# Designs tried in a protein design chat: VH-VL binders against MLP-like protein 328 (MLP328). Part 9

Target 1, 151 residues: MLP-like protein 328 (MLP328), of Arabidopsis thaliana (Mouse-ear cress) (q9zvf3)
Amino acid sequence: MATSGTYVTEVPLKGSAEKHYKRWRSENHLFPDAIGHHIQGVTIHDGEWDSHGAIKIWNYTCDGKPEVFKERREIDDENMAVTFRGLEGHVMEQLKVYDVIFQFIQKSPDDIICKITMIWEKQNDDMPEPSNYMKFVKSLAADMDDHVLKA
Below, E stands for the ipSAE of ESMFold2; O stands for the ipSAE of OpenDDE; V2 stands for 0.75 times the mean of E and O plus 0.25 times the DockQ between their complexes.

## First folded at step 1 (VH-VL)

Design s14 (framework fv_socazolimab)
Fold by ESMFold2-Fast, scan of step 1:
Order: structure tokens, then C-alpha cells, then sequence
Structure s14 (fold): chain C 151 residues (1-151), chain A 121 residues (1-121), chain B 109 residues (1-109)
């Protein structure tokens, strides 16, 4: 049974890597209106919407269950990546390390890849691996695609 | 077209080790898991373990803990299963199989042709 | 050893329906809803037929899957001679591990 690991996936999306990156980096306040079936709320606990090191609290539904997640974010403009480092919440009851990196890579003028990397470590051996959370974050990126294109 | 191609038949002596290979083609090797499943003559399927190449981690069935090692080489898209301390009861066909296509499904969608391992003195 | 229980054999006449059960525990079939079914003809590798309640592309509509509690079932309708084979269930058991059923030999009379 693995106690820690790294998941990586690539989500093909349409449009501009800059626009997708901006949405994830600076515009999390738009998530409930765009993908309200996944994200019901996002609030700032510390910092600004676009600041490195900002702490945000997410209210969301994963596998039909309402959950809360508190994270500290890191911004990497050079690589067009934003990292969500888990601090508290339902996920952190299962994991003592939960870091999710969203990187946006332009492949053609109208096509991009969102590369999602999840670095995790379980609280103990009885906890499940976070494959359900990987599926969830992949769905966030995929479902946001249409809304970023219309912005 | 996804294919899993296994190495050829082996005849081994009791107490030795065998290493079977499984070369994947027609898909992204790193995005899938490869499991090893054996079948003794006239018996059922038995899951031995699997590896997720992207994580570099392998998981094993309790029965095989300590004498099976599963590894992967992403540069050649090849998974390996090494079984040590061979006994006559290890005589079986060894299959590799692909699972976890997108981390969203948990089933074996493609299978290798099988490698016959015979353990005899 | 497998953790899942299947009948050792089932039989049916041409054109009939048969159902093969696969019973696990709350830690596999009951928890994950991730059961798959495999057909194996003599001398060949197993072939995926059903995953969860969905058919693999190209598999006949005569094959269907279902689940209730700790038991999953494979139903084959309109039996044909070519259906004579061994059938295995498998369930995800958590933490990237799997368990197989003992297998069921289907005889078409």
C-alpha cells in the first residue's frame, strides 16, 4: 500500500493558456458562478485574490458530499503555474500532505494543456489514496474550460 | 491500438528467480498502471501486484510480499515482474494487464499474451 | 487466494439466460462499486467484458452487469455456443490493490 506519492495528469483545454492561468491565479471569486455544481464558495482568509501566499477557503461538493478546504497558494508566473498547499479541511483528515499544482501550457493557438500534479502523503496506512480528489480537480479544470472561453 | 507484449517462456530450477517483461505500445505508458496476474494450470486468476510508473511505487498482494518485485522503465515503456525463491507451485502463466486508464476507472482493459514459467528440477 | 466468491460452474441451454454472482465484503465490492468481469477461453488471455455496469465497446448487448450490496452479477442472455468459457470477477480493494473471484465455468448445453 503506498503511503505517499505523486499523481500527474494532462487535461486538454481550448483557448489561451494566459486566460486559463489568470482564472486560476487571480480570479477564484468567479468559480462559484462558473462551476457552481462543483464549487459553492471561495473566500479570502488572508491576502488578496492575486497575491502569492494568499490563504483561501473553498466550499465545494466532491462525490455528492459537501466539503471545506483551506489552502495557501504559491504563484509561479515564469512557468504559468499555481500551487494549492493544503492546510485544513476534509482532505486533510485523510492526508498530511496535499499539494496540487496547476500548470497551463500553450500547445497551439487554440489548444492548451492544464498539467495537474498532486503531491500527497496519507495520515496513516488505513486512509485511501486520493484518486477521487485527482478526479475532482481534473473535473474543475475541464468544466471551467467553456467559461474561460466565453470571458 | 494498445498492445502489451510479454517476454518468452522460462524454465527455472527451484530456489532461483525469474524476471518477466511486459512492453506496452499504442498509449501513454506513464499515465497507466500495469498489474501482474498469474494462473497456475487448471486454476483461477491471482493478482500479484501492480505498479503505477508515474508514482514509481508498487503494491503487492500479501501472499507475494517479500518475494515479488515489480518495476517499470518509462524510457522503454516496459514493466517487469521478478519472483524469487521459486517453488514448483509457482509454475503458471504470468499475465501483465493495464489498469487505471485515467485514475477514474479500475479495471484491466488490455492483457499481455501470457508468459509460461515452469519450475522443475 | 481470491477474496471474492463465485459459483464453480453454471450451465444453460442455447437461447437461455444465466447469471453468475460475485460476492465480496464491505471492504471491496460493498465499498467501491468497482467490479469488472472477464471472459477466458482455453489457451487465451482474459478479455474485459464489463466494468461496473458498463459494457466494453464491441461487447454484445447480451452481457450485462449489476450490483446490490456486497454482490455483483454478470447476466448473459440468449446464450450462444461461443459464450462457453471461464468467467472471472475482480474488484478494486483500495490502495491500488485488487482481488479476483475464484472463477465460474459456463457450460452451454
Amino acid sequence: as target 1 above (151 residues)
Amino acid sequence: EVQLVESGAEVKKPGSSVKVSCKASGGTFSNYAISWVRQAPGQGLEWMGGIIPILGTANYAQKFQGRVTITADESTSTAYMELSSLRSEDTAVYYCARDWGSYEEYYFDYWGQGTTVTVSS
Amino acid sequence: QSALTQPASVSGSLGQSVTISCTGSSSDVGSYNLVSWYQQHPGKAPNLMIYEVSKRSGVSNRFSGSKSGNTASLTISGLQAEDEADYYCSSYAGSSTYVFGGGTKLTVL
Scores: ipSAE 0.005, ipTM 0.484, lowest interface PAE 14.9, mean pLDDT 84

Design s15 (framework fv_socazolimab; at its last look DockQ between E and O 0.05; V2 from the best seeds 0.00; counts 0 for: pae E 14.8 > 2, unsure alone 69.4 < 75, placed apart)
Fold by ESMFold2, look of step 2:
Structure s15 (fold): chain C 151 residues (1-151), chain A 123 residues (1-123), chain B 109 residues (1-109)
Amino acid sequence: as target 1 above (151 residues)
Amino acid sequence: EVQLVESGAEVKKPGSSVKVSCKASGGTFSRYAISWVRQAPGQGLEWMGGIIPIFGTTNYAQKFQGRVTITADESTSTAYMELSSLRSEDTAVYYCARKGYSYGRLYYYMDVWGQGTTVTVSS
Amino acid sequence: QSALTQPASVSGSLGQSVTISCTGSSSDVGGYDYVSWYQQHPGKAPNLMIYDVSKRSGVSNRFSGSKSGNTASLTISGLQAEDEADYYCSSYTSYSTWVFGGGTKLTVL
């Protein structure tokens, strides 16, 4: 019955860490075309597609349910990491802290991992742990893999 | 440990251009986010633009769009700012500055500054 | 141009306290990690003193930052002669751009 916590997982991907990072850092407008069964839309609320501090709104389907999520992103180019800091949305009805960090790490010339760290805190004790959201973001990284190698 | 060293003072005619360099030391250049800030005589600080060397992302203040070009050479750990079509009001001290940079996060402050390069525009 | 408003000058006597304000929009001021303060002595480059409400390591405890609504504040207690300088606030905007306040000249009497 933890009220806050951190989930960490690794998703094996192929290709260049830099190209995968660029997709998540700067090219979110390509997500609906690439993985439209997960992500139906991404809209800039404030900033630009490649701006640190940009605020974006995501329309997605998680466990068959359409949801909306508003985040402010933080960009860490040195570590090839993008943080989505939760501001508003369906997930924020369950969580008062929901930060998801995607880090891309080159392991060999053609093998990388996406390290996903989710920092969370429940709105209250009645809320579930966000394991379903961790499963969802893991699937986003996995399913985007094939589309980055081609792009 | 980290230092930024700028090129020397310049005297330029109106209508010409100037290119100021900013050499970084005390770490790899790829960990720097270099911004350019100027200060006219008796005036405040004015952000001009900046580049993140790894990705080549450049943001310019609207006032300088079309006149400023900011570049970097990672092999020499040097950033450059070129200002074209110079006018007398471009007489200023030009600073390069680094945004705070640590593992896991970019920071929203400028923690290392060059010594400044005086550019004088006169006929 | 500056989107952050600072008083043009402030003064205080040795040993007293002074506060310098920096007012802007909610996207320019008041966000955590977004406002910083710089000290500039004549002929010198600016020096980072405060990032947001946190004091930079090695800066005297006499310097503190705070924010409320759209106003950030730099407070300097126990004024010393070397505190006489220009002070600038700075913010990181939604478009990954930077803005500086117009600057405040602190005179220590």
Scores: ipSAE 0.000, ipTM 0.490, lowest interface PAE 14.8, mean pLDDT 82
Fold by OpenDDE, look of step 2:
Structure s15 (fold): chain C 151 residues (1-151), chain A 123 residues (1-123), chain B 109 residues (1-109)
Amino acid sequence: as target 1 above (151 residues)
Amino acid sequence: EVQLVESGAEVKKPGSSVKVSCKASGGTFSRYAISWVRQAPGQGLEWMGGIIPIFGTTNYAQKFQGRVTITADESTSTAYMELSSLRSEDTAVYYCARKGYSYGRLYYYMDVWGQGTTVTVSS
Amino acid sequence: QSALTQPASVSGSLGQSVTISCTGSSSDVGGYDYVSWYQQHPGKAPNLMIYDVSKRSGVSNRFSGSKSGNTASLTISGLQAEDEADYYCSSYTSYSTWVFGGGTKLTVL
């Protein structure tokens, strides 16, 4: 069993990469209403909602259990990528490093992909690999699609 | 041993506001989430809302949205619940309760309760 | 956000077993494994008995919790006189709130 790793996946989406990027970059407050079955709350702990380096706290449901996640946001407008640097929360009990990067790439006029990169390192050898969290974040990207398109 | 001590009984007029305090001792306040639960005479428990002091996050029951405000002062290890526009139906014992919380773990139960604060609303 | 459904009252004789049901929905009891049970004696604050559906909070092993679908259950075996009290179930909800049952009065005969 690996003690660290990097997961990479691509989620096909519709519309424009810009709109999806905007949602994840600047409109996180819309997440509970858009995908409430995944996200139940998000608050700004430090900084501004759309500021680089901002600290946000998420209430979400993973594998049928509500959890909390505190992250530091990094914004890369040039590449339309947002990075969630894990700081604290349920997942961080298991992982020493938990960084999730969402990058939105336009593939055609009507199709995009969300490239998700998850960098992880276990707190110790007894912790499980975060494959379930990769599945979770994939579902977030996928389920947001319809809501972004309707916006 | 962690204890929650609430403020004394209150008698209020309709339309006024009441603010109940809940002071925690014997533990690390920042590691807790505080919920407020009330119980009208002869009735059941009713969750009003809660606060996670370290995160400054609050959530309220829909029934009390706009009328209840929950705050916390980490420096004094005290949580507050303010209920405005009081009516006779707000007559109840108001409890604060601890929900275990840490940076990495949130416990979804209330294991420590205050003694309760009786709030009577009467004209 | 609606209250969980409990029977208003249950009764049992000393030494017998009783079960209190707590029925919710997929948004609370059925959605999470975060059901807790509280015991309340007259004039006292509630006491946590069971959490996370089936975990005892420093209480007698006579108290046990379970869940099936949208219904959680508290079973009290070997009933004793001091078990006479009100019992409330509670659950976390998909709205990031908490909901309580209406409470069950247990009478020990």
Scores: ipSAE 0.014, ipTM 0.608, lowest interface PAE 9.4, mean pLDDT 92
Fold by ESMFold2-Fast, scan of step 1:
Structure s15 (fold): chain C 151 residues (1-151), chain A 123 residues (1-123), chain B 109 residues (1-109)
Amino acid sequence: as target 1 above (151 residues)
Amino acid sequence: EVQLVESGAEVKKPGSSVKVSCKASGGTFSRYAISWVRQAPGQGLEWMGGIIPIFGTTNYAQKFQGRVTITADESTSTAYMELSSLRSEDTAVYYCARKGYSYGRLYYYMDVWGQGTTVTVSS
Amino acid sequence: QSALTQPASVSGSLGQSVTISCTGSSSDVGGYDYVSWYQQHPGKAPNLMIYDVSKRSGVSNRFSGSKSGNTASLTISGLQAEDEADYYCSSYTSYSTWVFGGGTKLTVL
């Protein structure tokens, strides 16, 4: 097994890339209401909801287990991308590098893709690869689709 | 420790093309953007363009638009810069440089530099 | 685009301070807080010195950055012989490109 790697996937979504990007960039406070079966809470540790470099703490359920994740985000308006850099939490017990980039790309007037790139490095060789976390973040993007369309 | 290693010196004829490689070692290639910067003998630094591998995005300085092509191969952690239609004024040292994270925007500054590749265009 | 404006040369005596300016416009230096400074010794690749006016990373406290309007400045206090080098500023632009200053040769007397 590899000790570091990069996963890439594309999630087909409906509507506007700008609306989806805005939700991920500036409106994380709406996540528990939209996808409460995945995300139970989001709090600001430092910064604002829409600030570059903000540090947020997420309470979520992954594979039926409640977990906590602390991240610092980077906003790239030119590429319509938000990067979540892992700092602390259950994921970081397994990984010493965990960066997840969500990029929103308009493909047609009513169809977009969310391109998810996960850059990871394990704490040690005995840790599992984070394929379960990739599946989790894919499900967040997919399940958010309906809520963004209704907004 | 991240290191950028560039390909060896090149001597080219006017009108030909040159392709310089930049291999990243020690760090996660996809976390960073790679810029290409050249410096003619006794002259200043000149930004040519860059690539953000995770987005597939390239951007070029206007002066080089149409002559420069920057690519990346994530599987080998290698970035490439190809410059076509070479002229004597293209004689320079060509550097690749990594743009690192800052508290501000991603890809803000160049924290790791390659050793430079000397390209000589002789007539 | 033209290079950002730097003085071609600056000189100072050992132990003194020197300031190097980097002037652009509202579409680069004045519009963004993304100015970085690089030191280059003869025959060597550039080395990052300052990447933000508020941040210093592994660089001597003798080096500091500042910015006011369209002008960024690099200040070197307590000049030492090894500070003799070329210094370049760089900024992000409204065209989503990067531009370097023309460079300043610092001579330590």
Scores: ipSAE 0.066, ipTM 0.666, lowest interface PAE 6.4, mean pLDDT 86
ESMFold2 (binder alone), look of step 2: mean pLDDT 85; pTM 0.902

Design t02 (framework fv_tiragolumab)
Fold by ESMFold2-Fast, scan of step 1:
Structure t02 (fold): chain C 151 residues (1-151), chain A 123 residues (1-123), chain B 113 residues (1-113)
Amino acid sequence: as target 1 above (151 residues)
Amino acid sequence: EVQLQQSGPGLVKPSQTLSLTCAISGDSVSSYSAAWNWIRQSPSRGLEWLGKTYYRSKWYNDYAVSVKGRITINPDTSKNQFSLQLNSVTPEDTAVFYCARDLWGYDSYFDYWGQGTLVTVSS
Amino acid sequence: DIVMTQSPDSLAVSLGERATINCKSSQSVLYSSNNKNYLAWYQQKPGQPPNLLIYWASTRESGVPDRFSGSGSGTDFTLTISSLQAEDVAVYYCQQYYSYPYTFGPGTKVEIK
């Protein structure tokens, strides 16, 4: 029913906010090795692995379907947040706006959350809301937890 | 449902390699929801976790520091099994060895165990 | 490493009576973010592998009788058998899965008095 919206979720994590932020900010090349059941590949289309405004292409499996997603990222070191702004891909066939913000917040020495904010707008009224994509990105953060702890 | 079957009783001489196999039925060794562990039990050390293997886009291994450097845990997808190799064994490695499954992610308790294999290290 | 200790080393309990086993961890196994205790309990009978009884400190594994219960948080945990049956004669182990290496307690032997 809604044509646009904002989803917010919080994922509890172990370890340090800095280590998780570094993984999402600068080390996307480690994703296929760490969470290969979700992410099969990540390539740079423009920029560097850690540069603001870099454009990357993701090959992944969502709900049993292989998909491609091209995004431009924005780095916010002050807030330990990285934003993925959707440009092209299967998601963009459903949505004309798809921005996902991953923010890493240290609540206490042992209490860390990844706050995921998804800002979306549908291509048209017939498209479903992207709740499946929210579930997907939440699972990426959760499954990455054990691998960042070992790093 | 899930069943783990280990190789039989063994005698290994000091300095040799201890090798065991765990055959899996009712689950896949390459299942994304599972990890495959080796645990040993001796009167002096009690229950001791040795390490695990699990599949993502590639195979991963995690080993206990106490055996890191002489342990290898390897999957065999064609036979739906995984193995343990422990090099340079000493009499202190004498134990009953168990393979066990944990569920990847937050559920790292062991829900299925093999029957156990006594390995004696002596000359 | 997180060191697990159990008390008593052994206990003898009459049939139908309550058995209580304690487990302590050298550091907290409570993860404040999800408020879960990364602790499991196992039962081992002679000649058999350990069998999972309890996980997440208090969640009973499917098929485990109601007389088994787990309690505690942080560093102090208890396994209770409310009414000991003959088939409960075994060694009981606690295990932490909070961090590598996963570690087990030394076991508590339960026998019939």
Scores: ipSAE 0.006, ipTM 0.513, lowest interface PAE 15.1, mean pLDDT 87

Design t04 (framework fv_tiragolumab)
Fold by ESMFold2-Fast, scan of step 1:
Structure t04 (fold): chain C 151 residues (1-151), chain A 123 residues (1-123), chain B 113 residues (1-113)
Amino acid sequence: as target 1 above (151 residues)
Amino acid sequence: EVQLQQSGPGLVKPSQTLSLTCAISGDSVSSYSAAWNWIRQSPSRGLEWLGKTYYRSKWYNDYAVSVKGRITINPDTSKNQFSLQLNSVTPEDTAVFYCARESYPGYTLFDYWGQGTLVTVSS
Amino acid sequence: DIVMTQSPDSLAVSLGERATINCKSSQSVLYSSNNKNYLAWYQQKPGQPPNLLIYWASTRESGVPDRFSGSGSGTDFTLTISSLQAEDVAVYYCQQYYSYPYTFGPGTKVEIK
């Protein structure tokens, strides 16, 4: 097993890249209503809902277990990307680096994707690779698409 | 200016892997503003887009559904080139294969093409 | 898949006369948000790869003579050569880049009458 790595995946979307980017960038307060089976709560620890460098705390269920994740976000409007830098939480007990980039790309009018890049480094060699967390964030992006289409 | 130079065998036996390379000059295979495509042309199917590779913080591939289970398109940054591997070929895969640059990713503008390679699949 | 069709299959035109090639897409390639048609035209001469002539349905590629022009919107497109030259004898292809897989028309052969 590697001690660090980068996972990457693409989630096809039906809703517009602009609407998805807005949701992930500025409207995290809508996540519990949109995908409550995954995300039970999101609160601001520092900053605003749409500010670069805001620190947010997520309450969520991953693999049937309730967890907490604290992150600092970076906003890149030019590339329609939001980066979540892991600070504290259950994930950070396993990993000392956990950065997840969500980028929304419209390749053609009918080809819209959420590109997810996960950069990780384990706390130590005994920890498992975070493939379960990659599966989880893929599910968030995919399930959000239904809500964006309805809204 | 941009030049694409193809190399690879012109004859492949049925069930084997077809392998071609496209060497790039005048641009970088990891250029953020470009995507690198493979297209084939045959009398029966005409021009057929097969797929592409491109760099955006990491490497991506997009493939046509018709070949998705058999095709691999890979970049090689050290040699500034990209390749095509097509597995389990049949006589129906006989075609002239072209590499091409898409200068505006997501907006297919094949502005530079390789010279073409005729690949015949026969025993 | 978006299916592209072209008419006629072949066209014979006298030197200096106008040549007109039609292209149809099975669904609209006009993107309403940017008002652009995702349609390109290519010229292919024997033994050579295709050469880009027109993109965005009507924008001429750099270096392409002004006798070549593209028009149309949605599902119906036209390539016009206003005054055919001997060097224009070729097969012409339309291509949509609105959705995957990218698809080409079957081609129109232009010959001198």
Scores: ipSAE 0.000, ipTM 0.486, lowest interface PAE 17.2, mean pLDDT 87

Design t06 (framework fv_tiragolumab)
Fold by ESMFold2-Fast, scan of step 1:
Structure t06 (fold): chain C 151 residues (1-151), chain A 125 residues (1-125), chain B 113 residues (1-113)
Amino acid sequence: as target 1 above (151 residues)
Amino acid sequence: EVQLQQSGPGLVKPSQTLSLTCAISGDSVSSYSAAWNWIRQSPSRGLEWLGKTYYRSKWYNDYAVSVKGRITINPDTSKNQFSLQLNSVTPEDTAVFYCARGPDYYESLGYFDYWGQGTLVTVSS
Amino acid sequence: DIVMTQSPDSLAVSLGERATINCKSSQSVLYSSNNKNYLAWYQQKPGQPPNLLIYWASTRESGVPDRFSGSGSGTDFTLTISSLQAEDVAVYYCQQYYSYPYTFGPGTKVEIK
């Protein structure tokens, strides 16, 4: 029997939900330059930078450790949400389900919320919960804020 | 067991719209673990993938450029089926048409584990 | 588009003997990070749809006899039938699912000598 759960967090950001959504939806190629202390590389395995169902590989540093993550993305323009579904990588050694949804919600003319939902299921009961990965993705959204504001 | 059953006309005149339906049993057309594909086969072009429809929070379609915007693949959740419409057909569209299931959950998988029986469509006046 | 080619166009093999079919892709279908080849093989008998034999270049579909095996990596792939049976007379197709559009080889017809 595997243990599973859902984490939800809200990250307050500045500016336009549309600009933040565009960065996560269509411009992942800008991530290494914007937040290179977290993301060292992003490459396309299948599809394009802005296509639904595209498969991308991320090279990143989490808790001081270099890792690789392969995901298939889903675009939801109506809700300004992008879903990253885990396929392969270090995270998937711990989890057999790892789906992360980033939704961008305008709250005022200059303030937005990035709502991050992480749906997870462990490989087995002895694996730790992925709270460290939740902290990591929250940091990606927070650290991207300044760079999106200047775009 | 998944079964796919095709229906539609075998003879279509040039410039008309070809319409085929694929009825699904043993799985749901809105299943997150599947994509629903149309493939045709002719002596001149061989096996040719035309496109797919799949449900992931909303419906999506992907189409081959070879059909040049003439194609629509639509699901019908109430009847548990999906259809193909190919507009402005020419004799070059004469082929055996197959519907097929791909396990397109997560991995973007594009191999086909279940196929319909096939429908020979002849485009002739 | 990734172009798939097969050789030979047709092959005649005696019952019980080994049949070997080759498939080549115009671009690599190996994804180096997961070490998977996005390559499938199908069997088609007259009047029937194609039937899945192999996926991920070498994984046999459930219910497929163990005399069928797939091998190869990158751009060059082989389907082997170790001991041809009468029921194996068919056309065999390779298919890549590495990138859109999905593409198939032209087929290899296997006949009994």
Scores: ipSAE 0.000, ipTM 0.519, lowest interface PAE 14.9, mean pLDDT 87

Design t08 (framework fv_tiragolumab)
Fold by ESMFold2-Fast, scan of step 1:
Structure t08 (fold): chain C 151 residues (1-151), chain A 124 residues (1-124), chain B 113 residues (1-113)
Amino acid sequence: as target 1 above (151 residues)
Amino acid sequence: EVQLQQSGPGLVKPSQTLSLTCAISGDSVSSYSAAWNWIRQSPSRGLEWLGKTYYRSKWYNDYAVSVKGRITINPDTSKNQFSLQLNSVTPEDTAVFYCARDRYEGSYYPFDYWGQGTLVTVSS
Amino acid sequence: DIVMTQSPDSLAVSLGERATINCKSSQSVLYSSNNKNYLAWYQQKPGQPPNLLIYWASTRESGVPDRFSGSGSGTDFTLTISSLQAEDVAVYYCQQYYSYPYTFGPGTKVEIK
């Protein structure tokens, strides 16, 4: 079993790249309303909703379990990417490195993808690989598409 | 190997609903990388894409603007098939209808598998 | 909508000779970020559905004979059959899948001279 790794996946989307990027970059306060079965709350710990380096706390349900995740975000407007760097929370009990990059890429005028890159390192060899968290963040991106299309 | 098998009535009266079904084997209708399309062909309009349905944690559809408002494309996961309903048909809707698969796998691909086709005549 | 045109409308070619079919899109179908042309070619024989030959303008679909090749970029595309065989008698269609609605050319009928 590997102690560290990188997962990459691409989620096909129908909503605009700009609207998706705006949601992930600046409008996390809309997540509980849009995908409330996954995300129950998001609060600012430091910074603003749209600040590079802002620290946010997420309350969410993963595999039927309520969890908390604290992250610092990095904004890359040129590449339409937002990086979530894990600081504290249930996932950080399993992993000492958990960085998730959401990049919105337009393949044609009407079709886009969300490219998700997860960089991870386990706390120790006995911890499981974070395939369940990869499945979770993939579901967030896919389910957000419906809300973006209706906005 | 993927196969698409079409069924439905070949004759529909004006103002009524045209209904066709496409049964899928060799792939799942809820396959994440696949999308399921309806295309029609007539001498006057040629090949015309009508719309698609696809699964991404929930079901979505996209429709051509020319038929938007009178078209519904629905999956049926229990039977591994999808259907077309086209409301308020006129003789101008007379065409051979095809179901077809397109894909997204790191990039968009065009239609790689097609159903056998169903001639639908709209006449009194 | 992106409008597709093809020329010629019909083409008569002797067995073993080259057949060339042209396709033009009203707007570019080249996505500059990935350098792919979202352009496909299909073959259709009477009573059959269209059969995919070429995608991304020049990539041959698995199982398609080497005599079929696609070329071009942006708005102008060509399908070439290097040595026409009897089984190649069909109507050939180009299709853009760059944007919705997906659109097809009107077709080019290829016949034996």
Scores: ipSAE 0.000, ipTM 0.506, lowest interface PAE 17.9, mean pLDDT 88

